VHH binders against 5'-methylthioadenosine/S-adenosylhomocysteine nucleosidase (mtnN). Designs and how they scored, part 28

Target 1, 252 residues: 5'-methylthioadenosine/S-adenosylhomocysteine nucleosidase (mtnN), of Buchnera aphidicola subsp. Baizongia pistaciae (q89aq7)
Amino acid sequence: MKKEIKKNYRIGIIAALQQEVQILFNKLKNYKINKISNITFYIGNIHNIHVVLAKSGVGKVFSGITCALLLQKYKVKFIINIGSAGSLNKNLKPGSIIIPTNVCYHDVNLTAFGYSIGQIKNCPKTFLSNTLMLKLTEKYLFENKIKYQKKLMISGDIFIDTCEKKSLLKKRFPKAIAVDMEAAAIAHVCYQFNIPILIIKSISDSSDINAADNFKYFINLASKNSSLVTINVLQTLFKNTKNILFDNNNRC
Short names: E, the ipSAE of ESMFold2; O, the ipSAE of OpenDDE; V2, 0.75 times the mean of E and O plus 0.25 times the DockQ between their complexes.

## First folded at step 16 (VHH; framework vhh_enristomig)

Design y5 (from y1 with Y107F; at its last look DockQ between E and O 0.74; V2 from the best seeds 0.74)
Fold by ESMFold2, look of step 16:
Structure y5 (fold): chain B 252 residues (1-252), chain A 122 residues (1-122)
Amino acid sequence: as target 1 above (252 residues)
Amino acid sequence: EVQLLESGGGEVQPGGSLRLSCAASGFTFSSYYMSWYRQAPGKQREWVSVISSGGSTNYAESVKGRFTISRDNAKNTLYLQMSSLRAEDTAVYYCASHYDLSSGETFDYDYWGQGTLVTVKP
């Protein structure tokens, strides 16, 4: 007997900061709060979808731990990573919507052993977003006249705030349009557990000398945009009777 | 249909002042963060300043203390007061909106008008 997505699937939504989760938290119905080692989990429903919303903290280790807990303790079947990112392209201004097709680390270099820059041993060159959920998200965005960019996003435990660091990343990863500190680690955990991921980010800064000040100024705007896209994707998923989640591209 | 019409550019001597205006239409101007950007010939467009819907401001380090952004929501107009102008400020100046989905409104936030040329004579 088959069950509808809304009855059987629990979706994990993860971001680093309170500003990045607050709007989704405000939308939770019948929720409970659980804290594990400074990681906060909000368990409830958005649009009748079972959701575990997590505030992980900044960086690869915090987000990796949080993702593993979502997968093993809360048994989520799909991960959505939301929040803010720095731009690597001049035409992406604060508030812009980014739906990465793939992510990788920018602070991993095993090229001395024959791997590509950013590639972890025994992993693909980049971690892929789930293609069916990406297409669902693109359909929502197109139907609502919301412009967005997709392509590569890169992650590392460095806030990029100088022209020198930005230029180096653009040379090493010419396809990358944005940078954050969490997405690749979360995608890496999802890859290890064969769990599909969708990444929804909004630009908070341009990864340059103004980045820290603009991050503080724009974080609420970026958080609103990434959260609202996520809420509407969940609403679209609730209305859809097809099993979009069966086709998982992020295996092995 | 979004329109952003920049005006007020011209030639000025070093140390001079100029006030730019941007008339906005096709969206609810008062609901959005608005910015000025500039592009010198042969260079990439760069951010200059932003003002939120509530009037809070921020500036690029290169213009802080010399430029003042403001808005008149009743007239759907964004302003940039430029003072102590330098040769490096020579550029075409553009206004732009920042996407804010909480307004419930959708439009092309990547729209760019023709801009207004500011020339600081050597």
Scores: ipSAE 0.709, ipTM 0.879, lowest interface PAE 1.2, mean pLDDT 88
Fold by OpenDDE, look of step 16:
Formats: C-alpha cells, sequence, structure tokens
Structure y5 (fold): chain B 252 residues (1-252), chain A 122 residues (1-122)
C-alpha cells in the first residue's frame, strides 16, 4: 500500500542533541519554538518545505516520546532521523555517512519467548527504512560522489565505549555497521503509527575505548554531514515533484 | 584520487622518540580533520590522535602527554611526534582524513594508506 505525501505535508526531523539539530535550525524560516516535557520542537520551513524539527534528548524513551508527539501533535507524515552514530565497521570512521536499510534494538532480548535477539513482541525483527526514500537518497549521494553504507544499524540505551561491548554487539549483530541510542525507538514508533522513516547518520566515534573522546570532538562534524545530506535530500525530493508516493510496506 | 602515504616508522628503544609523517594528496588537505590510527598485531585498529583544520587537537588517553599531532598545510603533510615510547606503542600507524560534506569534494572514506611500522624494542 502506497502513501502519498504531498509537498505541503509536514516532515518531522528528529535528532537527540542540540548539535545535531542546530544546522537545520539555522535553515528554518518563520519558525516557532515549542517545548514539551524538555523536548524542543522547531516548527517552520526549510526551502518551502514544512518541517518540524525536534531535539529529543538521548535514549529510547526521549526519542520515542518525541516521535509520537511529532506524529500525533504535529501530524507529520514522514520522519527523518538524523545525527551521529558509533561505528561497528572498520571502514567507517568519524564523518562517514550511513543510511541504514533497517534498524533494531541491541538491548532487547525476548529470546526466552522465541523472539530473535533485538526483537520486540509483536514487531518485526527489524524496522525498515522507507525504500523509496532510500533510493532517492542513494541517487543524491551517487550523483554527488559521496560514499556511504546502507546496512543494519542497531540502537540501545547504552553508550558503547569499550572494546568488549563493541565485540559483543558485533557478535550478536554481525551485519550491523553502526550503533546509536535512538533510531530503533523512532522507527518503532513509526512502525506503530504506520509512518515511513528515513535514517541519515554520520559517524562520530568508533565505539571503543576512545568513543567518548571521539564523540565530543567529532559530534560537530557528524552533525554537519548528517544535516547537509538531509537538507540536500529534501531539496532534491521536492524540487521537481508535487507529490511523493511512499511505499508503506516497511513492516516486514 | 585520495592518497595518504605514511613514513618515519622504524625501530626505537623504550623511552625513545620518533616522528611520523603523512603526505596527503587528492583533496584539499587544509580543509579536513586528520587523524592518526594504529594497529598492533592481532589487535583492532585504534584511534590515536586528531587535528582539525583549525589546529585543535585531541588524543587517546593512552598517548596523551607523549604524542603530539601537527600539520603543515602548505606541504599537505600530517605529523605525529612520538616521545617516551613504550612497547605497547608498537604498531602500524596510519593517517586518515575525515569527510566533510561542506568541502564539496568527493571522499573515499574507506581509503587507508599502507601505514608505517613502529617497533619499540629494547
Amino acid sequence: as target 1 above (252 residues)
Amino acid sequence: EVQLLESGGGEVQPGGSLRLSCAASGFTFSSYYMSWYRQAPGKQREWVSVISSGGSTNYAESVKGRFTISRDNAKNTLYLQMSSLRAEDTAVYYCASHYDLSSGETFDYDYWGQGTLVTVKP
């Protein structure tokens, strides 16, 4: 079943940290600011696109609440999750760009009940990014000769800052290329409300003993890259089309 | 095409010093964050140090106070001055650039140079 998104529909853009939303905020015109339970919403326009930008805070609960509010209060029709992530791949270093195909929790374990590791009850094993938006994003990246990876990303309420933690994640999720603390929760909410999601992340750290230092240092770079990709993708998407059709079959 | 060529490696005694160089080409060197990485035998590659285009620096805790990263933008060269070297510093050292979309350049983030071997032995 395809959902039509009109050009005048609101797009929700969600990131955890101020650094991650700042660049997009600077691009907002005619904006209003609203705060709900320590979550900041920026309602405005980017290149004549209606956008609600949200700084969620860190972790699953904040991101989940934020996403739900975007969907129910602000009636956004599409979600873009942006920001930083830790690398689980040796070829991904700070600044690298990823557009995950799917995302799941790494801190969920219902295997005792027959579920796959990372799988929530009555949910798919992984939450899928919107295929159409991924393709459009890939086209942009390709045309601009920007390298990227598109594979599984995993999320949990754990900052990965040790080799042991990293190794464990890689063992459990050998296909995962990056780890964050928000994406799966956001995708889960999108799944629940049948809203398409795109994830655009840039690497901030290597998810090892140096993760905290790297994160602090590279968060601005990662935020910049993620944000600029997002801005350009939005511009590309809406430049020559009045309506965009999205496949909502992202529930597998 | 992006190229990074590390040099300056060799054998040194514990407590000794060594200066590594990385010659960069194929991109606007001055606009990029640059890092040093190292990989010891049988271990994963680890981040060592970074320097911004503006010259701000950061270091892994394991090398803080002993290593100094610097850059010469006119020469497109990254440096790592190593002092008080320890056996655990033995590794192949790699330089790396960090992609900045605002540069407007294409970037091969998976590119790694050949590295330069540093061996700290008595």
Scores: ipSAE 0.762, ipTM 0.890, lowest interface PAE 0.6, mean pLDDT 93
ESMFold2 (binder alone), look of step 16: mean pLDDT 81; pTM 0.810

## First folded at step 18 (VHH; framework vhh_enristomig)

Design z1 (from y2 with Y107T; at its last look DockQ between E and O 0.93; V2 from the best seeds 0.74)
Fold by ESMFold2, look of step 18:
Structure z1 (fold): chain B 252 residues (1-252), chain A 122 residues (1-122)
Amino acid sequence: as target 1 above (252 residues)
Amino acid sequence: EVQLLESGGGEVQPGGSLRLSCAASGFTFSSYYMSWYRQAPGKQREWVSVISSGGSTNYAESVKGRFTISRDNAKNTLYLQMSSLRAEDTAVYYCASHYDLSSGEVTDYDYWGQGTLVTVKP
């Protein structure tokens, strides 16, 4: 007899700050809250998808630890990193949506050993976003006539708020359109564990002398935009999951 | 679809005043955060000021106390009142909207008009 199989997606959603997770938390049904150290996990359902939403804290170490816990303790099947980013591109203003195709560090330098700037030893030059998830997200954005940018985003444990720092990053990473403090670390963990990642950010500042003030002013707009895209991507995943009807038999 | 038409630029002496206008069309103007940006010759475009849909404002440090942003939602128009102008304020000034997905409208958040030139004579 044939058996119907429902695909179970356990999705980890990670952002650094409460503002960046709040809209998704408000959508969470039948949830539990678990705290490990200063990291908060909200475990529940959005659109009938099992979600583990995490507020990690800022920077590479916090986001890396949080991602590893999502993968190993909560057995998450893929990761969505959301939140805000600073712009390195003159045409990206606060509110703009970006879905990076790849990410790397901007504060890693192993060139003395023959690696590219930003490259960790024994890792690729950049960490890739999952191609199928990117195509799904782009389909949603196109069908709803939502404009976005893609390209490289770079990450480091520095909030970029001077022309000198911004100019140096643009010289060293001419393809980069945005900068944050978490995405490359999260992608690095996902690379290590062969877990797909999708990154959805919205611009909060221009990485210049006004960046801190603009971040404070625009963080809620950026968080709203990244969260709403994420909610709709989750809906798309749920619909695809409901249409899976068959599984391979175990014949060993 | 989206159109932003800046006007009101011109030449002015140091310490003088100008009022810039931006006529908006193709979207529900009153629902959006609106900003002024400027670009001096040979420099990157920089943010100058923002006003939210609810009327809260913010300014770049370089213009605080000298510039006032405002909006007239009935006329779909954004304004920048500039006073105590300095040579460093010489630039092409642009208005811009900030994308808000919750609006439910299709907007072009990467749109830039032609701008309006402000020249402060040394």
Scores: ipSAE 0.622, ipTM 0.850, lowest interface PAE 1.6, mean pLDDT 87
Fold by OpenDDE, look of step 18:
Structure z1 (fold): chain B 252 residues (1-252), chain A 122 residues (1-122)
Amino acid sequence: as target 1 above (252 residues)
Amino acid sequence: EVQLLESGGGEVQPGGSLRLSCAASGFTFSSYYMSWYRQAPGKQREWVSVISSGGSTNYAESVKGRFTISRDNAKNTLYLQMSSLRAEDTAVYYCASHYDLSSGEVTDYDYWGQGTLVTVKP
């Protein structure tokens, strides 16, 4: 099913940390700020696009709550999750850009009931990013000769900072290229409300013993790259079209 | 085309010192974060150190206090001064750039040079 998104529809942009939202915030015009239970919402416009930027906090619950609020309170019709992620691929180092095709939990296990690892009851094995938006994003990246990867990303309420943890994730999810703490939760909420999602991340760390040190040092770079891609993607989306047609078939 | 060429590796005794160099080309070197990585035999590649364009540095805990990362922007060269070398420092060392979209440049951030071998043994 293809759904037309009216130009007047709001886009929700979610990131966990202040660093991750700061660049977009700086681009907001005519904005107002609203805070709900330690979640900060920035309502405004970026390049004549109505956006609600949200700093969710870290982890599945904060990101889930934030997404739900964006959808129900602010009535956004599209979600973009941005920010940083840890690398699960040797070719992805801090600053690298990823646009996941799909996302799932790495800290969910209902295998006792016949589900796949990472799969929630009555949900698909993975949550899909919007195909059209991915293609548009890829076009931008390609035209600008920006390297990127698009594969599975996994999420959980665990900061990956040991080789053992990293190895375990790679073993369980051999196709996963990155790990974060929010994307799957956001995608899950989007799935529940039948809202399309795009994920744009940049690598902040190596998801190993050096993860914490890398993260502290590279979070600004990762945030910058993720944000700038997002800004440009938004521009691309709305520069030549009044309406965007989205495919709602984001379910596996 | 991004090019990174590591040099300066060799064999050294424990407690010894070695200075690695990385010659960079194909991008505005001075604008990029640069890192050293290493890969020991049978192990995964690991991050060692990073330096920003402004000279801010960070180190892996395993090398902190022993290694010093520096750069010469005029020469487009990254350095790693290694001291108090240990057997566990034996590895192929790689330099890497970190992509910054604000630079406006296209970088092959997935590019890796051939590396330079450092062997620490009696």
Scores: ipSAE 0.732, ipTM 0.875, lowest interface PAE 0.7, mean pLDDT 92
ESMFold2 (binder alone), look of step 18: mean pLDDT 81; pTM 0.816

Design z2 (from y2 with Y109F; at its last look DockQ between E and O 0.82; V2 from the best seeds 0.76)
Fold by ESMFold2, look of step 18:
Structure z2 (fold): chain B 252 residues (1-252), chain A 122 residues (1-122)
Amino acid sequence: as target 1 above (252 residues)
Amino acid sequence: EVQLLESGGGEVQPGGSLRLSCAASGFTFSSYYMSWYRQAPGKQREWVSVISSGGSTNYAESVKGRFTISRDNAKNTLYLQMSSLRAEDTAVYYCASHYDLSSGEVYDFDYWGQGTLVTVKP
């Protein structure tokens, strides 16, 4: 039961911005468009997998609402968060691929109540990416000799655009390699509903004084890389579903 | 194998000019975003400028109006025209490519050449 991925599952894919969803939308077949407030849902198929693609808007609240709607309204069973991220490591250039193993908030501080920095009450210190989907993604990347980084990514409702802010985050979260504004909130929702998550990001900026200009300039490159990894993961998932579903003895 | 060979560095007076070149091989140069980075002694490597495959450009705020990036796709060469040079521009300058998964090419996008030293004296 722990390794069960079924072909008829709906996969929810969330990104904040149109640029971040556009390539996946272009691959979507037999689709419908549904809007709820400022949130857009594209419902259809990619590689014969049922997909609900969502443009959530920026930040923790928009992405959290969108994730909850995917889980409850559209009955999505797996979540993939895609898009761009700022780099916290000097060697990660725009275009680099990031597949976080875990995420947490950088703008939550309940240490006065005995929690770790970034930790929400009654939640783990970090939210984990699903191991099976992470391994599937790594298989694709390895077979195609695509370099990537795994590790911690952090999220908050702050676009990091100064060396001072960047340095503070590196001090508080020395394992973090990248920062965004959505992933931890989406992972938090998935934790609450016991839904597996995979996070696929590409670097758009270096979280410094030039970050806003570089974000605008590189967002299409970062979005392309994140989307293309995701499309290939979906294809690999479809091909490998039969080999995964029966290792848990699903007898009743 | 990817090769990025930077050249054109040297010593120059404040207000002077230099033109850097980067000869590229081992990948389809014309398909990629290309950047210049620099590293001053004791500091981290930092981004300077970028040019897309289609020729659109962007610059770090510290060099806007003074530096011009360009490319010659027929010669697989990236350029940086530097003018109005200042002491803070002293650094080793590096050429770099940005990964683009749509290219379908497989090679080491994390490659860094030796760089070319620019020294702005007095």
Scores: ipSAE 0.677, ipTM 0.875, lowest interface PAE 1.4, mean pLDDT 88
Fold by OpenDDE, look of step 18:
Structure z2 (fold): chain B 252 residues (1-252), chain A 122 residues (1-122)
Amino acid sequence: as target 1 above (252 residues)
Amino acid sequence: EVQLLESGGGEVQPGGSLRLSCAASGFTFSSYYMSWYRQAPGKQREWVSVISSGGSTNYAESVKGRFTISRDNAKNTLYLQMSSLRAEDTAVYYCASHYDLSSGEVYDFDYWGQGTLVTVKP
């Protein structure tokens, strides 16, 4: 089912950390700040686009709550999840950009009931990013000669900081290129409310023994890259159109 | 086109020292974070050290206190001074740049140089 989103609709942007939202926050005009249950919402405009930027906190629950609030309280019609992720691919290093095609949990297991690993009851195996938004994002990246990867990303409430953990994830999800702690939860909420989602991440660490050190060091770079892509994508999306048509038919 | 050329590898005895160099071209070297990576035989590539454009450094725990990363922006060259080398340091060493979108430059983060082999004989 295709839905048309008017330019004047609110866009929700979610990131977990202050570093990840800071650049976008700095671009907000006429903003208001609201805090709900330790979640910070920045309500304003970026390039005449009505945006609600949310710092969710780390993990699935914070992200889920935040997304739900964006959808129900702030009535956003589109969600962009931004920020950092750990690399599960040898070609992705800190600073690299990814735009996942789909996302799923890596810390969910209902296989005892016949579900695939990572699959929640009565949900698809993976949650899909909006196809149109991905294409538009790719167009931007291509035109600007920015290298990126688009594949599966996985999420869970585990910071991956050992080779053993990393190896296990790679074994279970061989197609996954990155891991974070929020994206699947956000996508899940979006799925429940039939809201399109775009995920734009930059790599912060290697998801191994050096993950913590890398993360601390590269979080600003990752945040910057993710944010700048997002800003430009927003501009591209809304620059010459009053309405955006989204295809929500693809859910698997 | 991004190019990174590692050099300075060789054979050394345990406890020895070696200095690696990485010649960079095809991008504004001074504006980028630069890292060293290494890959031992049969193992995955691992991060070793990083230096920012401003000279801030960080190291893997396994090399901390023994390795020193530095850069010469005028020469577009990254260095890794290795001391107190151990057998476990044996690997092919690679230099890498970290993409910064604010640079406005075309960048291929998939690029890896040929690396330089460091062999520490037990």
Scores: ipSAE 0.810, ipTM 0.913, lowest interface PAE 0.6, mean pLDDT 92
ESMFold2 (binder alone), look of step 18: mean pLDDT 81; pTM 0.814

Design z3 (from y2 with Y109M; at its last look DockQ between E and O 0.80; V2 from the best seeds 0.74)
Fold by OpenDDE, look of step 18:
Structure z3 (fold): chain B 252 residues (1-252), chain A 122 residues (1-122)
Amino acid sequence: as target 1 above (252 residues)
Amino acid sequence: EVQLLESGGGEVQPGGSLRLSCAASGFTFSSYYMSWYRQAPGKQREWVSVISSGGSTNYAESVKGRFTISRDNAKNTLYLQMSSLRAEDTAVYYCASHYDLSSGEVYDMDYWGQGTLVTVKP
């Protein structure tokens, strides 16, 4: 099913950390700030686009709550998840850009009941990013000669900071290129409410023994790259059109 | 086109020192974070050290206190001074740049130099 999103609809942008939302926040005009249960919402405009920017906090629950609030309280019609991720691919180093095609949990296991690893009951194996939005994002990246990867990303409430953890994830999810702590939860909520999602991440660390050090050092770079892509994508999406048609067939 | 050319590798005895160089071209070197990576035989590539455009540095715990990363922006060259070398430091060492979208430059994320081999053995 295809739905038309009017330019006047609000877009939700969600990231976990202050660093990850800061650049977008700096671009907000006519904004107000609301705080709900330690979650910060920035309501304003970016390039005449109505945006609700949310700092969710780290992890599935915070991000899930935040997304639900964006959808139900603020009535956003599209979600963009931004921020940093750990690399599961040797070609992805800090600063690299990824736009996942799909996302799933790595810390969910209902295999005892016949589900795939990472799959929640009555949910697809993975949650899909919106195809149209991905294509538009790719077009932007291509036209600007920005290299990127688009594959599976996995999420869980575990910071990956050992080779053993990394290896286990790679074994269980050999197609996964990155790992974070929020994206799957956000996508899950979007799925439940039939809202399209786009994920734009930049690599902050190597998801190994050096992950913590890398993260601390590169979080600003990752945040910057993710944010700038997002800003430009928003501009591209709405610059020459009043309405965008989205395919809501994100259930597989 | 991004190019990184590592040099300075060789064979050294334990406790010895070696200085690696990386010649960079195809991008505004001075504006980028630069890192050293290494890959030992049979092991995965690992991050070693990073230096910002402003000179801020960070190191893997395994090399902290022994290795020093530096850069010469005028020469578009990254350096890694290695001291107190150990057998476990044996690896091919790679130079890497970290993409900054604000640069507006074309960047090949998949590019890796050929590396330079460091062998530490008696």
Scores: ipSAE 0.811, ipTM 0.911, lowest interface PAE 0.5, mean pLDDT 92
Fold by ESMFold2, look of step 18:
Formats: structure tokens, C-alpha cells, sequence
Structure z3 (fold): chain B 252 residues (1-252), chain A 122 residues (1-122)
């Protein structure tokens, strides 16, 4: 019954860099390692949940390939994207936690064909995070009095490291609070395969002239925060497995 | 409750030196990354420097080589040693902590003290 459903549920967890996956890797039990090209997969269990943890590499192509492999080769039923992000909001210091409600590209422009800035042809304006998993994550954060932000995050194959680039993004995407290089591509793949996604990030820099140095300095703190939230979300998921398996984000 | 009390500001001549202090209470100071930020009149607050819980440091390009961040965990105090001061360093200076979930502590990450004013005379 309920036990058999939990035994078959696989969750894929993706981040670009080793620092971003290391804490989750340290929590894996009965694991094995599989490498495909430059992508590393760690297959095991966290809190008795079957997990495939993937280090994808940076950017849309690496993260898209990794996500597709998780879905097709490892038959993952849910995707969690973790790691770090740059801030577009002055109130988000390094270490801050964000749980995006939706994501889109910042480096796509098909407006000449009637689409919104950032919108891919034949796709929605933004890709949505799974509503039930968002609610479970928010319940954990609320119960533990952990402050976080939810809102739009944007992704592109450009590391944002100048005030000029940051200002342009804020004008084009005034609702965006953070920027990364992976989340929209991962969400795009999930959309195409009708697989629910949850995104858990922590701020590593402010997307300004100091961004590259701050990223290198804060990546371990950001990775710790995003990983700890993820570990607790997995525990919450374990307690509520039946509700997740039958009510995913494929409504309408 | 979290409290960060900045002090040590004042007026100084160009090229001069000043040492800022930040007395911290209401959290386990030694467990957190700590930063200095500054806000010049009419401008946005900007990051200046950070020191990790383990003592490693980093600096904004505009202050590198001129400012030194340090901490004394026994006194729960953060410091900023400023030298070779320039007119563009005139600002209110604030200390801040960076959220760390592993601490297990609940505190207000949006807390900002009153800061301490540094004025570099023309």
C-alpha cells in the first residue's frame, strides 16, 4: 500500500558544482557513483528516500542534459534544483534562502514573434515550481522560524557581475529577486516531461562588481543553507509521500 | 534579541586612519560570517568586507589593501581597521551577520543598527 509507493519514489537532486552537492552526498547511504561524460551521479538514499544526486556543471546545456538523464535513465519522478544564486534585491545578503515560485530565462528574446521577454516559443511565460512541494517547504520553514523569500528567479548563460548588467535585468524582470545559470533550463526540461520541480537556493553574491569574488567566498555557506533546507524537505516528503505521489503539479 | 552596536566613527583627514568596532550580542557571534557595509549620503548600502567564522577574509575591490577586517570572538566584537582614507570612503558604516542554518538559532536577519559615521574631510 503506502509502503510500496514510497519504495518506488525516486527524487533527482541537481546542482552545478561539487560544493553545492557535497553536503547531500555526505548524507547518502548505500550509494554508488556513476559518471557520464563530465556529469557525476550519486545514487543512494537520504531519509529512506531513493535519491539520485547529480553534479551537472555550470549553465543551461549541462543542467538540461543532466535533468534529461535523471528523467529518462534514472526514472526520477521529482526534481529538486539546489545551489547558489546572485541577488537582484538589496535585502538578500549572502546566506539568504530563496524558494522561487517560478523561473524564466533572462537571455531569451523572441519578442519579434509576439512572445514576452524571456519566453521560449511554445512554452509558458515562466516555469512554475510544484505548488504542493512549495507548501511543504514553506511549512518546514515557518515551523522552524526560518526567514526566506519566494518570487521569480531568472536564469541565463551569463554570470552577472556588473551594475549595468544587474540594472538591465531589474528593468526587464522587475519581479525577479535572484539570478542563476541553471534553474530555468532544469524547469524547462521538467515542463516538457511533465515532472514536478522544486528549487531551493541560497545567495552567494550581489550580482555586482564583487560578484565573482563573493561567489567563491560564500559558495560553501550558500551550499550549506540550500542543502540543509533540502534535507529537511526530504524528511517532510517522507512523512507525506502518498499526498505527493497522487497530486503533482500537472493540474491544468 | 540580536544587537549590533557600531562605534569608532569620526572625522579624519585624507590619508588618515580610523578603527571601527561592532559589539555583538543576542546570538553566538563566533558561529557566523560577519560583514561591514557602508552607505554614503544619497547612495545605496554596499558591501565592504567579510570575515568567516574561521577567520578567512575578503574585501570589496574599492577598499582592498586599505581596510582590514578582524574579529575577537572572546569579546564578541567585529573590527574594521581603515587606512589611507579617501573622500569616497565617507559613509555610515554598519556591521551585519550572514544567515547560517546550522546555527539552529532564530534571529532577525534584516536587523541593522544605527551605524557609525565616518567623514573624510576634503
Amino acid sequence: as target 1 above (252 residues)
Amino acid sequence: EVQLLESGGGEVQPGGSLRLSCAASGFTFSSYYMSWYRQAPGKQREWVSVISSGGSTNYAESVKGRFTISRDNAKNTLYLQMSSLRAEDTAVYYCASHYDLSSGEVYDMDYWGQGTLVTVKP
Scores: ipSAE 0.628, ipTM 0.844, lowest interface PAE 1.6, mean pLDDT 88
ESMFold2 (binder alone), look of step 18: mean pLDDT 81; pTM 0.820

